VH-VL binders against Integrator complex subunit 8-like protein. Designs and how they scored, part 16

Target 1, 198 residues: Integrator complex subunit 8-like protein, of Dictyostelium discoideum (Social amoeba) (q54vk3)
Amino acid sequence: MNKIFGVKIDSQQKKRQQSNKNLTVFNNGRYLIYIGDIHFDRKFHREALRYYLLGCGLETAFYSDPVKTSVTNSKYLTFLSRRIFDCFYFLRAPMQAIVVSQFFGNLNQTCLVSFKIIQEEYYQLDTNYFQYIWELPLLEILLTTFTKQKDLKKIYLINQIISNPIINENNHPDIRKNFIKNTKHNFWKAISSNYLLQ

## First folded at step 6 (VH-VL)

Design b15 (from r4 with heavy chain S99E D100G L102F G105L; framework fv_roledumab)
Fold by ESMFold2-Fast, scan of step 6:
Structure b15 (fold): chain C 198 residues (1-198), chain A 119 residues (1-119), chain B 107 residues (1-107)
Amino acid sequence: as target 1 above (198 residues)
Amino acid sequence: QVQLVESGGGVVQPGRSLRLSCTASGFTFDNYGMHWVRQAPAKGLEWVATIWYDGSYKQYADSVKGRFTFSRDNSQDTLYLQLNSLRPEDTAVYYCAREGYFEWLFDYWGQGTMVTVSS
Amino acid sequence: AIRMTQSPSSFSASTGDRVTITCRASQGISDWVAWYQQKSGKAPKFLIYAASTLESGVPSRFSGSGSGTDFTLTINSLQSEDFATYYCQQLNSYPYTFGQGTRVEIT
């Protein structure tokens, strides 16, 4: 580290709160993703994750915008979501990985990988991230698994999410769209707080 | 380089129709929701309509509902706005705009096309 | 629908001046506010999102602040290219709405 300073945040107030954190930085998002891949190939998954998040513009923590428009778009995020998913999976953060799988753009793949993770990592599922699941088929997979395990607390938590009428497929599209938009925003704020600032 | 180019505007009499087009380039068009925004001469911006990336959801401002129809052709990277039963108060520059990542910003706008409705 | 109210509607300024424009939402919208600059005869240009984050390539003299219902756009040292109309927009909930605009004119 040795005098390598953290990424510039969008305000001086936020920068002061993170003054003790130091990261290697570059001004080109493509290079950040490339560096992330180098770390990933060397099995430095935490460092790879940090570079991927920086490449998405997720350096401003939970107080501000999680993503810079100039370095991301829907297709670019789809590719990065798979790499970020891999990082969480190898860091044994299975619930975060399951949330990220919703960004794949393929719900069948989301359900397939999530089902596998839920079976393999049941006791590592952090309930604080349940609130960031919006895909009904995924919620049904979680509910079915928790019911089989007779996990009353997790059943209760998932039922609270499913009972939210906004998630129902029969909702007016713009209501569901706004809810999902806010859910995505809050997820990336939580991730930046826990992985870039911690 | 992201570009949006509107066309199809012109001068028409009240009650007539026009079809506006917006051609996109420099990005994967079928990954983005799109919007039409208009601006009457010397007035502010007014949102007109939205269409999702796959065309499955469309929404219109109350002022144009029933008269305007929004569509997209993802194979041609083109957006269309059909303006029917035009009124003088529809006179405006019409812009197409891209819905950015996380669907909470309009990050790129076209140059606009002028629609004038007058007798 | 969420109504966005800007003030002032217009004002005159000189190069080097510090300019402040305010925007008020009719209900809480967190930090889901964008600011746009529109020059005469041109399309709007995106300046700021998430109330305070500058779009890449936007000069550092521009800054945004605020949360909840009250938001501010500041230009710390007005340049000749900054004479324009500025708009705020809420993106918290659909339908998306714009403020009525603030014209910054040469004195």
Scores: ipSAE 0.005, ipTM 0.456, lowest interface PAE 13.4, mean pLDDT 78

Design b17 (from r4, 37 letters changed; framework fv_nepuvibart)
Fold by ESMFold2-Fast, scan of step 6:
Parts: sequence; C-alpha cells; structure tokens
Structure b17 (fold): chain C 198 residues (1-198), chain A 119 residues (1-119), chain B 107 residues (1-107)
Amino acid sequence: as target 1 above (198 residues)
Amino acid sequence: QVQLVESGGGLVKPGGSLRLSCAASGFTFDNYGMSWIRQAPGKGLEWVSYIWYSGSYIYYADSVKGRFTISRDNAKSSLYLQMNSLRAEDTAVYYCARSDYLEWGFDYWGQGTLVTVSS
Amino acid sequence: DIQMTQSPSSLSASVGDRVTITCQASQGISDWLNWYQQKPGKAPKLLIYAASTLESGVPSRFSGSGSGTDFTFTISGLQPEDIATYYCQQLNSYPYTFGGGTKVEIK
C-alpha cells in the first residue's frame, strides 16, 4: 500500500477519493499534486493527469466560477500546467500539450517546447484542439510548419484562427482578455470530458 | 528535522575528478527535487544542476554541461554530483539544496562542501 | 541565459532603517523571482518566493514587490540579525540565475 503523509492509500481508498462524495479529501491541492506525482513516477500518466486535473478544477472550477478564479493562486495553476503538459506529452497527445504550454506564464518556454513537439510529433497533432490556441507567435510557428509540409487542411484551419480580429492586438484589451478566458474554459471542459469523466 | 549533509569535497588538480554526496534525513526524500548550487570564495551563488524527485528530469548550467552528472538514490536518500574534467573556475563551496514541494524555491540547504581545483 | 542585475552591491544602514534592494532581469520573468538571505559562513535561506510571498516563519518586516523585469526587496525596520548578503534568483527558465548579491551592514 502507498503511504502519503502518513496515510495508507490502497485501491479502495483511491476510488473513494476520486468520488464527488470525498472531494473534501482533495481540498488541499498539495495532496492532489503529490498523489499525481506518485502515479506519474510509476508511469501511470493518465491516472496522474486525473489528479492534476482535480487540482486545477478545485482551484478554478475550470474558469466557470469567478469567485474561485479570483482566489486561485495563478502560480499554482502554472505549476499544475507544467505537470499536465508532461502527462499529455507522455500520453502521445501532443496538441493538447501544446495548448497547455500556453498556461506556463512564459511565452518563450511555450514557443520553445511547442516548436520541438511540432517537429517531432507532426502526424499526432489533433486538429480539434487548434481552436484553443490564442498566442500569436505559437500560431505563426504552426502556420510556418504546415506551409512547409504543404498541409492544406491545417494551413486553412490556422489561418481561420489568425484571421480572427479578436486575436489582433489592436482590439480593446478587455475583448481579447474575455475571449482568452472563454477559450481556456472551453479547453478545460473538453479535457475533463475526454480524460476525467472516463 | 530536515538535514542535508554534503561530503566528498577536497583538493584536486585541473583535469581531475571528484564525486560529491549529499545525505538527506528528516523528510521523504523521493518526494522532492534536488539541486546543487555553488559559491566561489568571496563570490555570489551559481546554480549548477537540478534533478526531479524520480530522477527523470535533469538540467545543468552551461558552464558544467558535459562535465558534471547529477544523480540520486532514493532508497538511500542520497544525491550525487560526479564532477569530471575539473577546472580552476570550479573551485567553490558546493551546496546540496532541496526544492520545496511545488518547486517554487530552495527551502533547505546543506552546510556545503569545499572543492578546490589547483595545481 | 537570463541575467539578473542586483543593486546596490553593498549598503550600510542603522538599526530601525528601511532598506531597499532592487533586482532587474534581462528578460520578462513574470513573478518567477525569489529572495534569499545568506549570513557569513552559513548556507542561504529562502525568504520570499513568487516575487512577493513570504516563506513560512519569515518575519513580516521583509517584503517583496515587482513583476516582469523590475523587482524590489524591502526590510522595514532593520534588525541586527538582518546583517547578511541578499540574493535574488529567477526561476522562469533554465539555467536558473542569481543576482550578484547585496551585502547589508550596520553603520
């Protein structure tokens, strides 16, 4: 049995802790990260991802609750984003990883890791996640790569995103900020549907 | 009580090798990332290397990349730094440091071990 | 690599004074900045992380502020035990880099 901060964890306890009835057990995000890290170290990346997503959801209600969003330490979300990025990378979900890299709080890191992933995992890039990219330099990296690959479908999809006036820096900051907020919310809902609810 | 105790420092000639050890106690060692940070006599702090709690992710400062190797043995609660092709500019006190649980900073440090590289 | 420029390199102040140290990053680092205290012959101690958050057990006279490239560390009411060298550190990207340090002495 696993022992976490003096608590023995077994399969029955893990199932109880994952239920809505036992959400108070996860009220401390540090425990969720610790449990996630244990699973990650054992190469149980999907299980690790579930614990990290619970931490994100508990802190932000996936951007659906403005009160929770106001209280959430932005650095806590950034830290979780790095862990979630690793999970997607090892689960061979590179496009989801690229989207998550936008939460790192450092655009240079986002572009560097995304550039490498795009080069190495081109054929694994799920186009359903293109809609969740809002950083212009990242969109430019994708467009350049797709142009070199002569991938007409991906070029078209990225151009539709770049052509959105809301992404243009000349728009009022509040309009762009609200668009990004909605994009983040929709991404986490999609991820929860695909990775947490199963 | 969290304790980190470094050992393995000493005098070595340029081009030589040394292996530093850090013995950890008072906490669950395999729950924390670890770093080596050095300080040349009378100079400031320089980060050298980092290793994640499982040993999977490793990073080095450019000045030591290709010459130093960080490793850990979680069963023994120990951190290591294998130092090869040592240069005079590697002369420093080497600190073993624990990253806090969330990797926000170095919350505990050892007392340090002196490495002197001279002819 | 991100360069951290720390000012001043040394300062002398009286007990009870307000002491201010600045740190400037060569690139934007958001709030990925820590402050450490190192007393003579001792290992450094973490005082502040995330630019402005006090580490547990650190006295409230220590504070930090700033974001992006410009950061400030303040001691409100210098005490004799605060004589030390203070370092900023960025953790925005590898390699991690420290400022040159500020030696704080009492007049």
Scores: ipSAE 0.000, ipTM 0.474, lowest interface PAE 14.0, mean pLDDT 80

Design b18 (from r4, 77 letters changed; framework fv_tocilizumab)
Fold by ESMFold2-Fast, scan of step 6:
Structure b18 (fold): chain C 198 residues (1-198), chain A 119 residues (1-119), chain B 107 residues (1-107)
Amino acid sequence: as target 1 above (198 residues)
Amino acid sequence: QVQLQESGPGLVRPSQTLSLTCTVSGYSISSDYYWSWVRQPPGRGLEWIGYIWYSGSTTYNPSLKSRVTMLRDTSKNQFSLRLSSVTAADTAVYYCARSDYLEWGFDYWGQGSLVTVSS
Amino acid sequence: DIQMTQSPSSLSASVGDRVTITCRASQGISDWLNWYQQKPGKAPKLLIYAASTLESGVPSRFSGSGSGTDFTFTISSLQPEDIATYYCQQLNSYPYTFGQGTKVEIK
């Protein structure tokens, strides 16, 4: 009840059950996402997350060659970002949820949703995930909040990220693009280690 | 149960803004799904314009991005398309459609509204 | 952009015939492919999603297969009501793109 960013209703579950009967012949990512949706509807958010991550191919993709652009920058991750976001939010992993919001494909939505989570879950923000924020407006929101809280350690950590000249929007596009690609790769590698391999 | 219906002017002059509204019945646009616009020039194929997610987030076709704006009005259960600086190349039947990127693609469509760009 | 190429661009067949349409993506799209039917003067109708899954309420004579770059759509026994233009669509990346369409007519 207070699904801020994810909507799943019983009628969709009924339609997905029908689809699953037709997909059992095929070993593909959509089938795994469908199984994830079943677990999500049953409030098994950890199991749902694992299936969504497998559906993205993250275990195999991120343990293989990290320069494969079609894998690391697939719009497939954008399609699943809301579902993965909802899983982290309900698992009380707010910093991971904030990182995933960067995949929404709309920076205004990323900032709006992240601002609310930062205000509501301040003391649950895992600083180990700060390194995976690449959107400058989001870094500014974090810095502003930490400044109001007088949290010197978190201010320092965010300033270290902002000080990276590659994060600046005015840098050469290819350099910034490759940095973001590597940041995405490292994030999903960390998530796969923490959620798929356990 | 779910029905979509386009409305708006059928004639737009060159350089002006094309504005269309899609009215949805039988489902709340703020509940779920992506709400999309797709166009079809007379005698030609389909072109995806963009979508607006139930939360208000938008994604546009890069070829049209500088000219396209999509908005939603949850109180009227409507979403709209604005396409600026129109030319004769924008003459098409414009469809609104509900889309689910996981299972269905575009599963419900409006009837389509022909917009002619002419002086 | 991912380019979707359909073949043939048009065909004529007799009632009861097996009709096959192919769709080729310019890069790998896994199973992120839909097939639509569009009758003259009407909006497109979703027939197949996820390359091979039949939409609810769609007759069993319609089927789809393929993955990666090469996809096939089949009508096992053509009926008069199947006269339409058929489109494939990829959902793998933005922008979503459609094939140019295949017009199916009866002889």
Scores: ipSAE 0.006, ipTM 0.465, lowest interface PAE 12.2, mean pLDDT 79

Design c10 (framework fv_refanezumab)
Fold by ESMFold2-Fast, scan of step 6:
Structure c10 (fold): chain C 198 residues (1-198), chain A 120 residues (1-120), chain B 112 residues (1-112)
Amino acid sequence: as target 1 above (198 residues)
Amino acid sequence: QVQLVQSGSELKKPGASVKVSCKASGYTFTSYWMNWVRQAPGQGLEWMGWINTDTGYPTYADDFTGRFVFSLDTSVSTAYLQISSLKAEDTAVYYCARQFLTSYWYFDLWGQGTLVTVSS
Amino acid sequence: DIVMTQSPDSLAVSLGERATINCKSSQSVLDSSNNKNYLAWYQQKPGQPPKLLIYWASTRESGVPDRFSGSGSGTDFTLTISSLQAEDVAVYYCQQYDSFPTFGQGTKLEIK
């Protein structure tokens, strides 16, 4: 009898757990992105960004979980990256936008949009985000622009990044891959701190 | 009334480039995003990507990076698809199709299609 | 990518009879938060662009005859034409928009 009563209680508890899981809207990254789209459409870019960041965190674990990251839909990530890029651009956060452009999965588009932003928003580039650039062609665009502007401080900062052996050594792919993964993780931590927690 | 009108058919040699236009009328151009869809002869529909008509920012599907460029001229409510270094496999009808903003990637209005033929 | 698979590849139905076209997605396109299926159906006649028939799996687009209906949820969807007319001869495509858009391979509907 005790086993029978135990099974019934277990079944009800399992039903309750399943119901609670089905009612957990915020575990669905697609829902959060959809809400973000509604805000983006209404020109509420900061609110849209918050929902996109939450959705990205749930779908990719902000690149902090290698297993979860490896199953990320690349087309979905490209789409989300462009929406987050648009949010930063409209929020007048051009350097954050340039960092996010590295997630596009198309380096030519990364360079094209970054070049335009660098030309348009030169004096608004927050140097605190330079540390999150890992694509060599993008670093070259930044260096070329800063050299033309004779901006010795920005030239110095970009040259420090370029001089990192990990970034320049294409013959050590595992080391470079791990470095980029850590850079991505640190970027999303910084962004979450600044945009989700004020 | 509400319509998308595309440019006429194109016959090009391999290595050439082509620019297809899609002119919107009867609605506010920037209220709907523009998508491009390809259909090779006798084949099904293949989504190529989209362009945000408000920002001008394009997003390409993985198979359509490099040689394909989406652009806009909002002053004339027109979207463009440019294909460079044309190959025989680019022979297809190219459609523009509008999308409501947010997560509504179903296409309620389509252009008539532009046939691009790439042959020697 | 979400893969869309239609069945059958081709179908012949007599005038006035019911036509049924099936579509299966490789993963669920149901959004539990809004209880909507991100699934559309299109009709394409030779030499014409696709025409939207159904969106949200079961909502008919304005101007589409009531003989067209969509049903299903999650991964299995059906387009039904209750009484086939001559003008319904076309290729029919399902499309998901839960992720970046992908289309089924198409079902060619012909009169028997």
Scores: ipSAE 0.000, ipTM 0.429, lowest interface PAE 17.7, mean pLDDT 80

Design c11 (framework fv_refanezumab)
Fold by ESMFold2-Fast, scan of step 6:
Structure c11 (fold): chain C 198 residues (1-198), chain A 120 residues (1-120), chain B 112 residues (1-112)
Amino acid sequence: as target 1 above (198 residues)
Amino acid sequence: QVQLVQSGSELKKPGASVKVSCKASGYTFTSYWMNWVRQAPGQGLEWMGWINTDTGYPTYADDFTGRFVFSLDTSVSTAYLQISSLKAEDTAVYYCAREYLDSYWYFDLWGQGTLVTVSS
Amino acid sequence: DIVMTQSPDSLAVSLGERATINCKSSQSVLDSSNNKNYLAWYQQKPGQPPKLLIYWASTRESGVPDRFSGSGSGTDFTLTISSLQAEDVAVYYCQQYDSFPTFGQGTKLEIK
């Protein structure tokens, strides 16, 4: 602009300042996804998972979830769900992977990948994560498999979840919606505790 | 630079096999799942299935089980479609297609297509 | 599986006029839990791959001209081109993704 003594900021510098001020969680997350992908390619799946979780903006304080914005974090988490799914699969955490598949936003895809994992990784299914399943078709797949295996403990646990009136959609829609929100929050809190923090 | 580049056209005899490649560039290959779509001459589009680019797990539509194999070479960001025991009815353009943002089965990026012709 | 049916099979429209293409699904592709229609539209020119125009029934893909619009819900969907240009001559396909992807048979658009 003006180069006389007392020069002022030009329009280009002003735009750069506005751009820096308007950085979104998604802009920060792209860098974290990039370095997560580098770790994933090197088979450092736990480190990759850590960066993906940080990229979602789901940094966990030691005793609380610091989620800053629900809408942007939720959308970003949906985008990263496939990457996080693969991390859990390679970390030999198939039940966590099955839970994450519910975030794909496509129930048919969720059921397809989960069915395959349930068949392949039966003995690695951590029952502590059954409580984080809310999709009825997925619960039916699990029940059918456990029935064929005559696994009375797993049958009992899945039946308790299916029998919950909130999950089988006999309740007011708002009650089901709030239950699923709480289930999602509690899952990511548990995951952050186990994988992001020591 | 975000693109999918497929191998060139193939002319094969019935009973032969063919392997079509689809090389990705300009994005992280394993971040998007790859789909295959077939188009017979003068006909519409037919979804064949998809492959998870991280795990290599393929899922096939019912009409494409048996003779069709999806595979990957992640070191060169390439997906492959292999068709064995070729039949005249396999004559078609084969497209690879990337899933759109948010991981749903709509396709924002397509290869240019590979024509496979099966004739005696 | 979900069958997609387009109408008409072909149409001819004069330059600058409105073109309307219809798509019907054999069952609803509306997800009541998120209120989204799992429907996309593609444009395919001879010798070229399909190009995504619209997703979620009405959301225009980045870079697609605003003369293209999608509407409808549940089982009945419409693609509208408000002012036909010469470059719009192509076959148009609808596609559902509520289950395994299926495409309509295509509608061929020609200049009258």
Scores: ipSAE 0.000, ipTM 0.440, lowest interface PAE 18.2, mean pLDDT 79

Design c13 (from f3 with heavy chain N57Y, light chain D98E S99Y; framework fv_refanezumab)
Fold by ESMFold2-Fast, scan of step 6:
Structure c13 (fold): chain C 198 residues (1-198), chain A 119 residues (1-119), chain B 112 residues (1-112)
Amino acid sequence: as target 1 above (198 residues)
Amino acid sequence: QVQLVQSGSELKKPGASVKVSCKASGYTFTSYWMNWVRQAPGQGLEWMGWINTDTGYPTYADDFTGRFVFSLDTSVSTAYLQISSLKAEDTAVYYCARVEYGDWYFDLWGQGTLVTVSS
Amino acid sequence: DIVMTQSPDSLAVSLGERATINCKSSQSVLDSSNNKNYLAWYQQKPGQPPKLLIYWASTRESGVPDRFSGSGSGTDFTLTISSLQAEDVAVYYCQQYEYFPTFGQGTKLEIK
């Protein structure tokens, strides 16, 4: 057995790691995500999340130039988004889960799962993560719910986000895309600070 | 030899269930994740989803939730596709195909299993 | 879903002549961070499973003849067979893997 990031692994896991030596450009990331999946299946959602974050190349060191890092690729985040979503949901971080649902690549699924979480976990929604929502339909779901609850503070916060010209206007696609990239970068940076330092 | 061998053709009535197998040989089963791809008669290829061969966790494409179940038996290097409550629209050749993590191009395919649903 | 559209739906080419098949994605499959196009090409002969020909838009799979080549970037891709052989009669499919995999509708290649 070896200790990696405070987690013990056995000889079977080492043997599987050796079989991954022929990996492509994702050599290190694939290994960490593989270990994350093992923890996820064993219901160790916090450890699974840590390995998923490391495996995507989302360590603080990569944030100096994240858009030029091959392992910080939208493809990895899309494929892992459901697993990371489940990790946040089971760790009782519903707002972070809602943010991650935007990575699903299917806006209808994003809205369906988020609507359910917003209804079930209203009082657990951490407002510090509202700034990482960029999908207008999701912002409208949040606004509608907060309006029904007569929650003036949350209404105000969501309206500040909706009023951002980049989110609400029919801007050139490149401007909106760059804003979303920066929002994604800032989200993963915040998550790494909160979950990898523990 | 590196290969994926699938179970034989099936003729089923509507409402029945079918379980298709895909046995891997010649490589380490858990080093590649298994995908299922459907091809209706005279139609193109449709990706159904994948199963992580190391953990057994399945992921389904949106059109293949509910009646479709992916499973494994790692002791015999075999993946399974189960379809319940069969409909005429399920008539197709079902392929298993492997991928390396992060590289969803299919370098090895099973020979296909024809499932025919008719009364 | 990314929609993959191939053209033409079918074509007939004489033996020894060049065959060209096009594939268009509804959104870019180019990853700007690694400069790779997440696109593959497959050949499917009657009664057989698809066979991988090209991955990363232009990388030929081991054992695939030199006459097969892939080109293009972003949303527009081409598979070229430089000198058609009898055994090349098949349906050809493009596939993106930037997101959950989707295939083109297929191009049927026949001999004139």
Scores: ipSAE 0.000, ipTM 0.472, lowest interface PAE 16.5, mean pLDDT 81

Design c15 (from f3, 26 letters changed; framework fv_mosunetuzumab)
Fold by ESMFold2-Fast, scan of step 6:
Structure c15 (fold): chain C 198 residues (1-198), chain A 119 residues (1-119), chain B 112 residues (1-112)
Amino acid sequence: as target 1 above (198 residues)
Amino acid sequence: EVQLVQSGAEVKKPGASVKVSCKASGYTFTSYWIHWVRQAPGQGLEWIGWINPDSGYTKYNEKFKGRATLTADTSTSTAYLELSSLRSEDTAVYYCARVEYGDWYFDLWGQGTLVTVSS
Amino acid sequence: DIVMTQSPDSLAVSLGERATINCKSSQSVLDSSNNKNYLAWYQQKPGQPPKLLIYWASTRESGVPDRFSGSGSGTDFTLTISSLQAEDVAVYYCQQYDSFPTFGQGTKVEIK
């Protein structure tokens, strides 16, 4: 019902205009981020996360095409990494928070907050998200902690990531960049699947 | 007619509070955010804060935090700005403005309310 | 916050001539992910509220005459009035909305 031959009842036309404006607003990624901030400030972290993910998804074509969409170059994704990090942390998803910390503009801060989370939330670390860690200093922190805990399973999983030649072998910068780009896209697709559908 | 109509001019003494109203008509009040902007004589436009009339949630310019209070009454489609601890530098025309489609550019403005703070 | 600086502070132009106003932001208001510049222009006449002219740096608001045009990207923006008319005498403001809104100091446009 997009149009009715130009003849409309005022009440129907006004209702349709409001509905269409609401749909247009929901298709605006920046507006969805602002709605997320409202929920975040109210401590409704699940709702905030949903709106942040929807907003980032609209800016990146729902993370569906790594070639067409430069999610790694998304201004919103980079800016909101701290907000999304806090959402995962408060939702008791510490491993997802650690992955998101890699999007911070400061690797030292990534390592500092991750080290603290690893110490505090050791038994809550979901190993399914280890595959989304690409920063070597962060992998080294994880390996050191798991070694001290004598956690053979987690040591094995991190060693599989570190032993990847793309991560460890000082390959051409483009090879590493493409791998990281694909890893980032795969992470956001997994998160969207797990958090937007519930 | 889509419009924002503000209350009349106010004269206040230093230390007093002022409350300015902004009545919306011609559109769904809860579908748009209301921002407040002031203009001191000769100094240009300065953003104060915004309110979501549907939720009551507010965000303030740090400069006005603690002195400005934004509220909205959905039953009368009216937004309010209350500014406390008034100083002479608060003398300005205060505008309410609507944000369309979730962007921070202002497509509709109120006519303005002159607040004069004099001893 | 982002500081907006306009030039010149005042401009006198003859009727029918081109008026050019510049606006500079202290940091980029271009979003590289969508290629949009979060920049608007307003016209304000004495005793009236500001009126939206341009948004997204170059998109003209409905009802605004085509002699008004916006251009620029990143940190440097221009508002152009191609053929100044008497009714265009006003103060013009640029505004960024990449973060919380900030405005330029304004440019007064007068007839010679």
Scores: ipSAE 0.000, ipTM 0.463, lowest interface PAE 15.8, mean pLDDT 80

Design c16 (framework fv_mosunetuzumab)
Fold by ESMFold2-Fast, scan of step 6:
Structure c16 (fold): chain C 198 residues (1-198), chain A 120 residues (1-120), chain B 112 residues (1-112)
Amino acid sequence: as target 1 above (198 residues)
Amino acid sequence: EVQLVQSGAEVKKPGASVKVSCKASGYTFTSYWIHWVRQAPGQGLEWIGWIYPDSGYTKYNEKFKGRATLTADTSTSTAYLELSSLRSEDTAVYYCARVEYYGDWYFDLWGQGTLVTVSS
Amino acid sequence: DIVMTQSPDSLAVSLGERATINCKSSQSVLDSSNNKNYLAWYQQKPGQPPKLLIYWASTRESGVPDRFSGSGSGTDFTLTISSLQAEDVAVYYCQQYDSFPTFGQGTKVEIK
């Protein structure tokens, strides 16, 4: 990796290789994730998040349209989801963290970490992100908590999502699959808009 | 000292309901999930659902949804499973088990089990 | 639901010999990001509740003898008892916890 440009160089070639390496930093998604990890380890969570989002965007063709679900939901997103979750959690964006927990590929962990966040950060849950929840067990956790808190507004909002026939387990698989693809795409679009300073 | 103690055996007729208790001692009851698992004679283990006692939040296996009700009384450190509309197929030993709040759902501590027999 | 299938249904092994039990999941229970397999093994003797032996496919629960070991990854898992003792006669169950818990049908281990 440190010898990416080869072994024999002169001063002018060194400048060209350095420029090419700098360009690669911004056009190589995996390298951007590496830079994100460095910032994360130094507790610079916002900067880490920015690099993770840029890296994810490059690896997934900037959250390709819903027709290309495999790109948007690639194995790469699974690796990133836990680090992005941590970034949102430490940045006090608990609802965004809860949405990202759905990308873990382990519903048990999604429910456990989300339940913890919902209990601890109840009053910080940004309702604008409720629309990006598609896992029924997670919606049940939210509904149960809001009902216990007598929060009529949040109960209403979650019930609207649960009432969507597309989310219901009895829907044709392709309809639910396409809805989830669109939901994931729209979430990452919104996050990129809010966190990449566009 | 850390233990889960369940209520005694029950015999019920088809169509009746049964309520099994699970009393926790020796640990902080509200810091652990309580899961319920049953085992029919000669058969394997079947997960019924869980309750988090501190919040009252519950989740059920779809097979039991509408028939099983999980509750907990934090003042007595006791969890309950109520199963309604009993059929002969519900004859089984019913177990409670705990899981630490941040733990994965494998079970390190079980109750002794409650035999429920459904017969005419 | 993730379906867990064990083999064989029953196994007879002489005292001091190796017993091997297999468990297969219908879907991978491996989290590729952390290389952890969400799989546990239990021992159940007549009239007793199940006892946890192994979690995360290969981590032995405290107090469990070192003759018990777990191995495997993804969809194929093995519980090995390296030197069967009389007290090891029991039914053994595998369990996944990658999603809501499901168990294998059980494998009965008997002395030959």
Scores: ipSAE 0.000, ipTM 0.442, lowest interface PAE 16.9, mean pLDDT 80

